# VH-VL binders against UPF0246 protein Cphy_1568, part 6

Target 1, 255 residues: UPF0246 protein Cphy_1568, of Lachnoclostridium phytofermentans (a9kqm9)
Amino acid sequence: MRIIISPAKKMVENIEALPVCGEPSFIDQTNQLLTYLKSLSYEEAKEIWNCNDQLATMNFERIASMNLKTKLTPAILSYQGIQYQYMAPEVLEKDQLEYIQEHLYILSGFYGILKPLDGVTAYRLEMQAKVNLSDKKDLYEFWGSLLYNKLREETDFILNLASKEYSKCIERYVTEDVRLVTCVFGERKGEKVIEKGTYAKMARGEMVRYMAEHKISTMSEVKKFDRLDFSYDENLSNETKLVFLKGESNVRDRK

## First folded at step 11 (VH-VL; from e6 with heavy chain I52V S104D)

Design g5
Fold by ESMFold2, look of step 11:
Structure g5 (fold): chain C 255 residues (1-255), chain A 120 residues (1-120), chain B 109 residues (1-109)
Amino acid sequence: as target 1 above (255 residues)
Amino acid sequence: QMQLVQSGPEVKKPGTSVKVSCKASGFTFTRSAVQWVRQARGQRLEWIGWIVVGSGKTNYAQKFQERVTITRDMSTSTAYMELSSLRSEDTAVYYCAADLEYYDTSFDYWGQGTMVTVSS
Amino acid sequence: EIVLTQSPGTLSLSPGERATLSCRASQSVSDYYLAWYQQKPGQAPRLLIYYASDRATGIPDRFSGSGSGTDFTLTISRLEPEDFAVYYCQQYGSRPPYTFGQGTKVEIK
């Protein structure tokens, strides 16, 4: 089993917390993207980053001096945000850290795919950025089937905990010999099931933590997830989609 | 233990200038940006401008463009905001706040505020 | 410039109750550029939420943010005594000036 998750826009450098253990698998492709970014004018780069002038200025200066081999942070500690807060990688026990290093992959527009302890530098490049590198019109074309092929070499079962924006890089290429199963986290409201984006991010992080704590390796075990008052709903689920609903605790406060 | 410490309160006459300092410690100043915000009594917060510490590049709200200068001294890890041609409506608490290099939108670290009073 | 209008102006509640605060923008704002702050008298603002829904470091899970476009919400699921304060939303999109809402005061009923 291999688990895929999204990155986050916010990144920090944290060299002293855990060691870097590895180099990103597609560092050559990352270097091509870096060379491309260095070739851009400020206005072109700001458009690609889709950010305000303060952040564009900071990132433009960073790109000019960026070195992909120095001042690295383990990927799992570098990304911030609510998904990573609920995963809490900095407090994982040794055996839990070993589990995530074996099973977890982080998707990235810049690095492609990352193991948790791969050394990264902070960057700004979202998967949906409109790059124009040779014949490639966006990052989805740039990465092609490379990311899926990497996963396929290691597993016949991919658990998808990434947002659609990122999982699209894998889903497009799935072959019949690999099972891709997406977890959906929602609430029952009347006759409907609704997904609240914030709760989905929390649940994805908590699922990673849950799986690390229990050393989960099968879909049957994944279905037992019960954190944050979620539980598996068989009627809404199928062979490629596991639906988890918030339980009665979310309805106790309604009158 | 990241900290922004601002200079003390100022009482100024109309038509003069004020320069407020903001000293940083506990983080890498050269890789940060500093923003300045003010708040008059009972009013909402008002953004003044920012400086990217590495390059010294600045941007100011149009309202302040003609009267404000934001600078920094990298050797002392200190940012400065100078507001000229003071008038009574400039009476406010002035805050500095830091954005760390890779924290996209975060005003996580705020100075304690500097009260500037403009009175004749 | 983008004007942020907060509602209600004042919210009078007791500890243990749920608080719901609204922020409406005059133009669409990417949720990546919306933040919420708490401010107590005589103190600097404290960042609670960035990117519309992500909690800042050390912010308890009773604070949650949501919304997109022009309509954003801060929810405090169960008020604690220390939560009685003024709350501001802020947008910091691609164009200055960055603007703040007028605030919602959450006070003891």
Scores: ipSAE 0.283, ipTM 0.708, lowest interface PAE 4.8, mean pLDDT 87
Fold by OpenDDE, look of step 12:
Structure g5 (fold): chain C 255 residues (1-255), chain A 120 residues (1-120), chain B 109 residues (1-109)
Amino acid sequence: as target 1 above (255 residues)
Amino acid sequence: QMQLVQSGPEVKKPGTSVKVSCKASGFTFTRSAVQWVRQARGQRLEWIGWIVVGSGKTNYAQKFQERVTITRDMSTSTAYMELSSLRSEDTAVYYCAADLEYYDTSFDYWGQGTMVTVSS
Amino acid sequence: EIVLTQSPGTLSLSPGERATLSCRASQSVSDYYLAWYQQKPGQAPRLLIYYASDRATGIPDRFSGSGSGTDFTLTISRLEPEDFAVYYCQQYGSRPPYTFGQGTKVEIK
């Protein structure tokens, strides 16, 4: 089993934290991308980032001085956001860290795919960014099937906890020999399931922690996830989708 | 521990200038941005301006464009806000705030505030 | 400039109740660049939420942010005694000025 998650927009540098235990699998492609970004004019770069002038200026300066080999932070500790807060990697025990190092991957627009303890530098680049590099029109085309192939080499089962924007990089290339299952965390509204972004991020982080704590390896064990008032719904789920509903367990106890 | 420490209270006459300092520690100051905000007693927060520490680029609110200067000293990890032609209406607590790192513009850390009193 | 309007001006509630605060922008705030701050009397503001929905370090999970475009919400699921304060929103996703809302006072009923 391999688990995929999304990165966070905010990143921090923490050199004194957990040791870096490897380099990104596609560091050469990352270097290519960095070189490309460094070659751009301010206007071109701003278009890629799709942000205001002040943010573009700051990002432009950051890229100009970026070095992928120095002052590295473990990937899992670099990203800041609600998903990572609930995952709480900084308080994971040794065996739990080993579990996520083996099973967890972080998708990235800049690095492609990361192991938790890969050394990274802070960056700002979303997967949706439109780049013109090597006759590719965007980062989806740039990465192509490379990220999926990396996963395919290691497993026939992918648990998808990533957002749609990032999971697209994997979903497009899934072959018959690999089962990709997406977890949905939502609330029931009639016959529909509504995902609220904040709660979904919380649940995704908590799921990773849950899996690490219990050394989860099977789908049946994933279905037993019951944290944050979420519970598995068999009727709404299928071979490619696991649906967890918030607040349903309390309804059962009141009856 | 990451913190911002501001200079002490100031009492000024109308027409004079005041310069408030904000010293950063516990994080990489050169990779940060600092904004200045003021608040009169019982009033809302008012944005003054900000500086990108690495480049020294600044932007000010239109209200203060002609009277305010924000600077930084990278060697001492200190940001400054100077306000000239002081008026009684400038009496307020002045705050500095900084983002953590890499210009994310999320102002995580705040100074303790500096009271500036303008009176005749 | 983007004008942020918070509502209500004052919210009177009891401990344990749910608080819902609104921040409306005069125009769309790009890329969810909205922050929420808490300020207690005589203290500097404290960052609660950034990027509209991410909690700052050390902030309890009873605080949550949501919204996009022009409409943003801060929710306190269950008010604690220490939560009675003034709350401000700020946008930092457009060109300066990085304007604040006028604030919402959460007071004890």
Scores: ipSAE 0.387, ipTM 0.780, lowest interface PAE 1.8, mean pLDDT 91

## First folded at step 12 (VH-VL; from a6 with light chain S94D)

Design i3
Fold by OpenDDE, look of step 13:
Structure i3 (fold): chain C 255 residues (1-255), chain A 119 residues (1-119), chain B 109 residues (1-109)
Amino acid sequence: as target 1 above (255 residues)
Amino acid sequence: QMQLVQSGPEVKKPGTSVKVSCKASGFTFTRSAVQWVRQARGQRLEWIGWIVVGSGKTNYAQKFQERVTITRDMSTSTAYMELSSLRSEDTAVYYCAADLEYSNSFDYWGQGTMVTVSS
Amino acid sequence: EIVLTQSPGTLSLSPGERATLSCRASQSVSDYYLAWYQQKPGQAPRLLIYYASDRATGIPDRFSGSGSGTDFTLTISRLEPEDFAVYYCQQYGDSPPYTFGQGTKVEIK
């Protein structure tokens, strides 16, 4: 089993907390992207980053001096946000860290796909960014099936905890011999499930932690996730989608 | 470990200038932005301006465009705010805050510098 | 420039109660460019929330941010004694000035 998650927009440098234990699998493609970004004007870069002037200015400077081989931070500690807060990688025990190193992948617009302890530098590049590189119109085309193939080499079961923007890179290429299962964290509203971004991010992070703590390897075990007032709903779930509902514990007990 | 340390309190006469320093430590200063904010006693926070450390690019609030200069020294990891033609209404605590690693958030703040303008 | 208006001016509550603070912008601000700060008397502001809904490092989970466009909210689910302070919102949108709201004082009832 491999688990895929989204990156965070905010990144920090933390060289000392955990050791870097690897290089991104597609560092050459990342270098290609970096070279491309370095060739852009400020206005072109700003458009690609789709950010304010402050970020554009700062990132423009960053790209100009960026070195992918120095001052690296383990990927799992570099990303900052609610998902990663709840994952709390900095307090994972050794065996838990080994678990995520083996099973967890972080999707990235810039790096493609990362292991938790891959060395990264701070960047800004979302997967939905529109780049014109090598006759490709966007990063989805740029990466193509490369990211999926990486996963396929290792597993026939992918647990998707990534946002749609990033999971698209995988979903488009899924073959019949691979089971892709997406987790949905939401609240029941009538006949619909509503995903609130904040709670979904919390739940995704917590799920990763839960899986590491219990060394989860089966779908059945994933279904037992019950943190943050979430509980598995069998009726709303299927072979490719696991639905967890917040605040439904009492309802579950009544069934 | 990451912190901003500002210079000490200042007492100035009207018409003079004051230069407040903000020294950064524990992070890569060249990969940050610094904003300056002031607050008069019992009043709201007021944005003065900011600087992108790497490029030295600055922007100031319209109110201060003619009187304020924000600079940085990368060799000493220090940002500066100079306010000229001081008035009594410039009496306030002045804060620096840093946006680290292009995070688009000002996570770290200095302790503040009290500037008193009196005749 | 974008004007931020906070409400209420003062919020009087007891420990354990829920606090809801509003920040309204005069024009639309991306959720990635809205922050909340806490300031106690005699202290510098402390970042609570960035990107409208992300908690800064070390901030308790009782603090949460929400909203988009012109309406943003800071919620303290259960007030602790140390939470009584002044809260400011700041926008750092497409271009400066990065203006602050006038603040909301959360005081003990």
Scores: ipSAE 0.380, ipTM 0.771, lowest interface PAE 1.9, mean pLDDT 92
Fold by ESMFold2, look of step 12:
Structure i3 (fold): chain C 255 residues (1-255), chain A 119 residues (1-119), chain B 109 residues (1-109)
Amino acid sequence: as target 1 above (255 residues)
Amino acid sequence: QMQLVQSGPEVKKPGTSVKVSCKASGFTFTRSAVQWVRQARGQRLEWIGWIVVGSGKTNYAQKFQERVTITRDMSTSTAYMELSSLRSEDTAVYYCAADLEYSNSFDYWGQGTMVTVSS
Amino acid sequence: EIVLTQSPGTLSLSPGERATLSCRASQSVSDYYLAWYQQKPGQAPRLLIYYASDRATGIPDRFSGSGSGTDFTLTISRLEPEDFAVYYCQQYGDSPPYTFGQGTKVEIK
């Protein structure tokens, strides 16, 4: 089994809590993207980053001086935000760290795909950025099947805990020999399920933690997830989608 | 260990200027941005402007554009805000806050500097 | 200029109660640029929430942020004695100025 999750926009550098154990698999592609970004004018770069002038100014300076080989931080510690707070990677025990290093991948517009302890530098490049590199109109075309092929080499079962923005770079290429199963965390609203973004991020982080604590390797074990007042709903689920619903009080409020 | 320490309180006459300092320690100052805000007694926080420390690029609220200058000294890791042509309504506590590591969040705030403008 | 309007102006509650604070923007604000701060008398603001919903370092999990577009909410699930303070939202989106709400005072009932 392999688990995919989204990155986060906030990144911190030089955390010494865990060692860097590896280089991103697609660092050459990352270097191509970096060269491209360095070739852009400020206005062109700001459009790609889709951000305010303060942040665009800071990122333009960062790109100019960026070195992909120095001042590296383990990916799982570099990304910040609510999903990573609920995952709490800094307090995982040794065997739990070994589990995530074997099973967990972080998707990235800049790095493609990352193991938790791969060394990264802070960047800004969302997967939906409209780069124009080598006649590729966006990052989904740029990465192509590379990321899926990396996962396919290692597993016939992918558990998807990533947002759609990121999971598209895998989903587009899935073949019959690999099961891709998406976890949905939501509330029943009439006859449909509504994901509330903040709660979904919390649940995705908590699911990774739950799986690491229990060394989960089967779908039946994943279905037992019951944290943050979520529980598995068999009627709304199928072979490619596991639906987890908030408890009765939240369901009652959504009827 | 990461902190911003501001200069002490000032009492000024109308028509003069004040320069408030904000010294950073415990982080890489050159990779930060600093915003300046103020707060009059009992009022909301009011944004004055920002500086991206590396380039020295600034942006100011239109209200202050003609009277404010934000600068920095990288050798001392210090940002400065100078407000000229002071008026009584400029009486406020002035704060600096830093966005570190290009994170787009203002995690660290100085302790504030009281500026009193009285005739 | 984006105006942030907070409600209520004052929220009188007892320790242990749930506090719900609203921040309404005059035009859409990206979650990426919405923050919440706590301020006690004589102290600097303290960052609680960034990106509308992410807790800052060291902020206890009883604080949560939510919302998007023009409507944002700060929730304190169970008030502690130290939580009685004034709370401000801030936006710092593209096209300054950055603006703050007028504050919501959470006071002991």
Scores: ipSAE 0.566, ipTM 0.822, lowest interface PAE 2.4, mean pLDDT 90

## First folded at step 13 (VH-VL; from i3 with heavy chain L100F)

Design j4
Fold by OpenDDE, look of step 14:
Structure j4 (fold): chain C 255 residues (1-255), chain A 119 residues (1-119), chain B 109 residues (1-109)
Amino acid sequence: as target 1 above (255 residues)
Amino acid sequence: QMQLVQSGPEVKKPGTSVKVSCKASGFTFTRSAVQWVRQARGQRLEWIGWIVVGSGKTNYAQKFQERVTITRDMSTSTAYMELSSLRSEDTAVYYCAADFEYSNSFDYWGQGTMVTVSS
Amino acid sequence: EIVLTQSPGTLSLSPGERATLSCRASQSVSDYYLAWYQQKPGQAPRLLIYYASDRATGIPDRFSGSGSGTDFTLTISRLEPEDFAVYYCQQYGDSPPYTFGQGTKVEIK
C-alpha cells in the first residue's frame, strides 16, 4: 500500500527537527523546473504562481537564490496547514515515522512526488500551475506518468488522500493491475456528499496519523477509521471510493 | 523562540518625526516581510505599510505615503518605520508583524510601541 | 482599496457557545488571502487563521475559518473564557493596501 496526499501552500524551514533521509526521486526534473522558473520575468512567474503581489515578490527573490541541495527540511515537516497539523508528524513515534516513510507519498508540483523524509526547500508551485516548459503547457503534462510509475513500482494499491488537483496526476495513468481507492470525507446532504475543504483536510491528516498508529495495510482496516466524527458509509462507497460521513454512526464501528 | 521586539515608547511634538524599530529573532529575517500596523486607543487596526526584507520593496497605505518610510537592516535583522510630520491623531500603538519563510502570513507580532504626539 | 466590513460589531455570548463572525469584502479577495486575528486588551494581535481557512501554529481546533470571494467567516465552535476578545480580519489579496476590518468584539454575556 502507498498513500498519496497533497502538499500545503505554506512551507517552513526546519533543518533540526528530523534528519533528512533521502533525496526526491525526481530531483532532476525539479532542477529543470527551477531553471525554468529562474528564467522567468516577475510577471511571468507571478502568473504561474497565481498568488498575490506580496507572495510573488517574495517568491521571486527566493527563486533567484534557490539551491535544492542546501538547508533542506524533511518534506513532512516543511508543509504547514490543516492537513499536516492533524497529521502531526512532529510527534510521531519512531515506528509511526517509519510507517509513513515506507507508505506515504506527498505529491508536489515542484518535486513531483516526495517521501516524508526527503529533503526539500520551500517553494511556491501548485500542480495546476500553467507552465510552458519543454513543449508542455502545464505541470500535468510535464510530470506525465512519472509519478504514477514511481508508485506502480512499489505497490498495486494506492490510497488516495490527495485533493483532486494533485490526485489527477496519478488517476490519469492508473492501470488495471493497480487499485486506486479514493477517500472522500464529507457530510450527507440528501443523496449527495458535500466535502468541505477544511474538514476534508483535517480528515486526511488524521487518516494518515490513524494509519501510522495502527500500521494499517488493508482497505478493510482503513474503513475502520472513525476519528473527527467521521464514519465509513458502505452504501455510498465502492471498490474505488471510500466515503466517510461526518456526524453519522456506522453500526459496524460500534463495539 | 521566534519573536519581534520593538523599541520603547515615544513622546513627540507635533511636526517632528518618530522612528520605531522592530528586531527579529528566531527566524531567517531575510526571508520575510514586515508589515506595520497602528492602533489608536479604542480604535481598529490600521494598516500602514509593508516591506519585503530581501528586496527592500515597500508599499504604503495612501494615507501615509507622504509621511511614512519603512526600511530594514538585514545585518541586524531589524525593520524600521519612520513617520514624519507627526500629528496628534498619530498617537497610537504601532505594531510590526512578520511572516516566516515567504508564507505571506503574519504569524509574529511585536509587542507594540506607544507613540504619543502632544504639544 | 478593498474594504472589509465585519459583523456583528459586538457579539455577546457565554462560555461554551458557538461564535460566528463575518467579514465581508467590498470586492473579491484573490486566492483566499484572508486572515483572522485575535486581540486582547493591552496585547498585540495574534494570528488565528491565514489563507482563509488554515489555522496558525498553536491555534486550537475550535477556531476555524471559511469562505471565499467576498464572504468570510470565523467560527469558534465552543467559546472558552480566554476567547473573549476583539477579532479582526485582514485581506492580503492581489495588491496592497492590506486592509483590516473594523473588528468584532466577542464579549461575555
Scores: ipSAE 0.211, ipTM 0.718, lowest interface PAE 2.2, mean pLDDT 92
Fold by ESMFold2, look of step 14:
Structure j4 (fold): chain C 255 residues (1-255), chain A 119 residues (1-119), chain B 109 residues (1-109)
Amino acid sequence: as target 1 above (255 residues)
Amino acid sequence: QMQLVQSGPEVKKPGTSVKVSCKASGFTFTRSAVQWVRQARGQRLEWIGWIVVGSGKTNYAQKFQERVTITRDMSTSTAYMELSSLRSEDTAVYYCAADFEYSNSFDYWGQGTMVTVSS
Amino acid sequence: EIVLTQSPGTLSLSPGERATLSCRASQSVSDYYLAWYQQKPGQAPRLLIYYASDRATGIPDRFSGSGSGTDFTLTISRLEPEDFAVYYCQQYGDSPPYTFGQGTKVEIK
């Protein structure tokens, strides 16, 4: 089984982290993207980054001096934000870290796909960025089937804990020999399940931690997830979608 | 530990200038942006401007454009805010805050500098 | 200029109660540029929430942020004695000036 998750916008360079244990699989593609970004005017780059002048000024300077081989941080420790706070990779035990290194992939608009201990430098490039590289109109076209093919080589079962923005780069190419199963975290509103973005990020991070703590390898074990007041709902789930409902969404189950 | 330390309180006469310093330690100053904010007694926080430390590029609120200068000294890891033509309405606590590591969050705040403008 | 209006002006509650603070913007603000701060008398502001909903380093999980567009909220799920303070929202989008709300004072009932 392989697990995919989203990156985060906030990244740190952690000098006191464990040594980097790998290189991003698609570093050559990353270098093509870097060359492209360096070719842009400030205004073009700011538009791609979709950010304020303060941050765009800082990033324009960062791109000019960026080196993909130096000042690297393990990817899982570099990304910050609520999803990574709930995963808490910095306090994983040795065997739990081995689990995530074997099973977890982080998606990235800049690197494509990352193992947790791959060395990265801090960057800003979201998967939805409207890059115009050659005749590729966006990053989804740029990456094509490359990321899915790497996963397919290693597994016939992908657990999707990524946001739609990122998981599209895998979902578009899924073939008959691989089962892709998406976890949905939400609350019941009448007959519908409503995802609340912040709670979904918390649950995705917590699910990774839960799986690492229990060395989970089967869908049956995934369905037992019950953290953050979520529980599996069989009636709303199917063979490609596992729905977890928060709190009062399942009040009838307490009778 | 990472911190911002500001210069001490100032008492100034109307029509003069004040220059407040903000010294950074424990993080890479060149990869930060510094904003300056003030707060008069009982009032909301008011943004003055920012500087991107690497380039020295600045942006000021229009209200302060004609009277404020924000600078930095890379060798001492210090940002400065100078406000000229002081008026009694400029009496406030002045704060610096830093966006470090391209994070787009102002995690670090100086302790504040009280500037009192009175005759 | 984007005006942020906080409500209520004052919120009188007892320890253990839930606090809900509102911040309304005069025009749409990206989540990426919405932050919440706590300020106690005589102290600098302390960052609680960035990107509208992410906790800053060292902030307890009883603090949560939500909302988008023009309507944002800060929730303190269970007030502790140290949480009685003034709370400000800030927007720092690409249209200077960056602006703060007028504050909500959370005080002990």
Scores: ipSAE 0.536, ipTM 0.818, lowest interface PAE 2.9, mean pLDDT 89

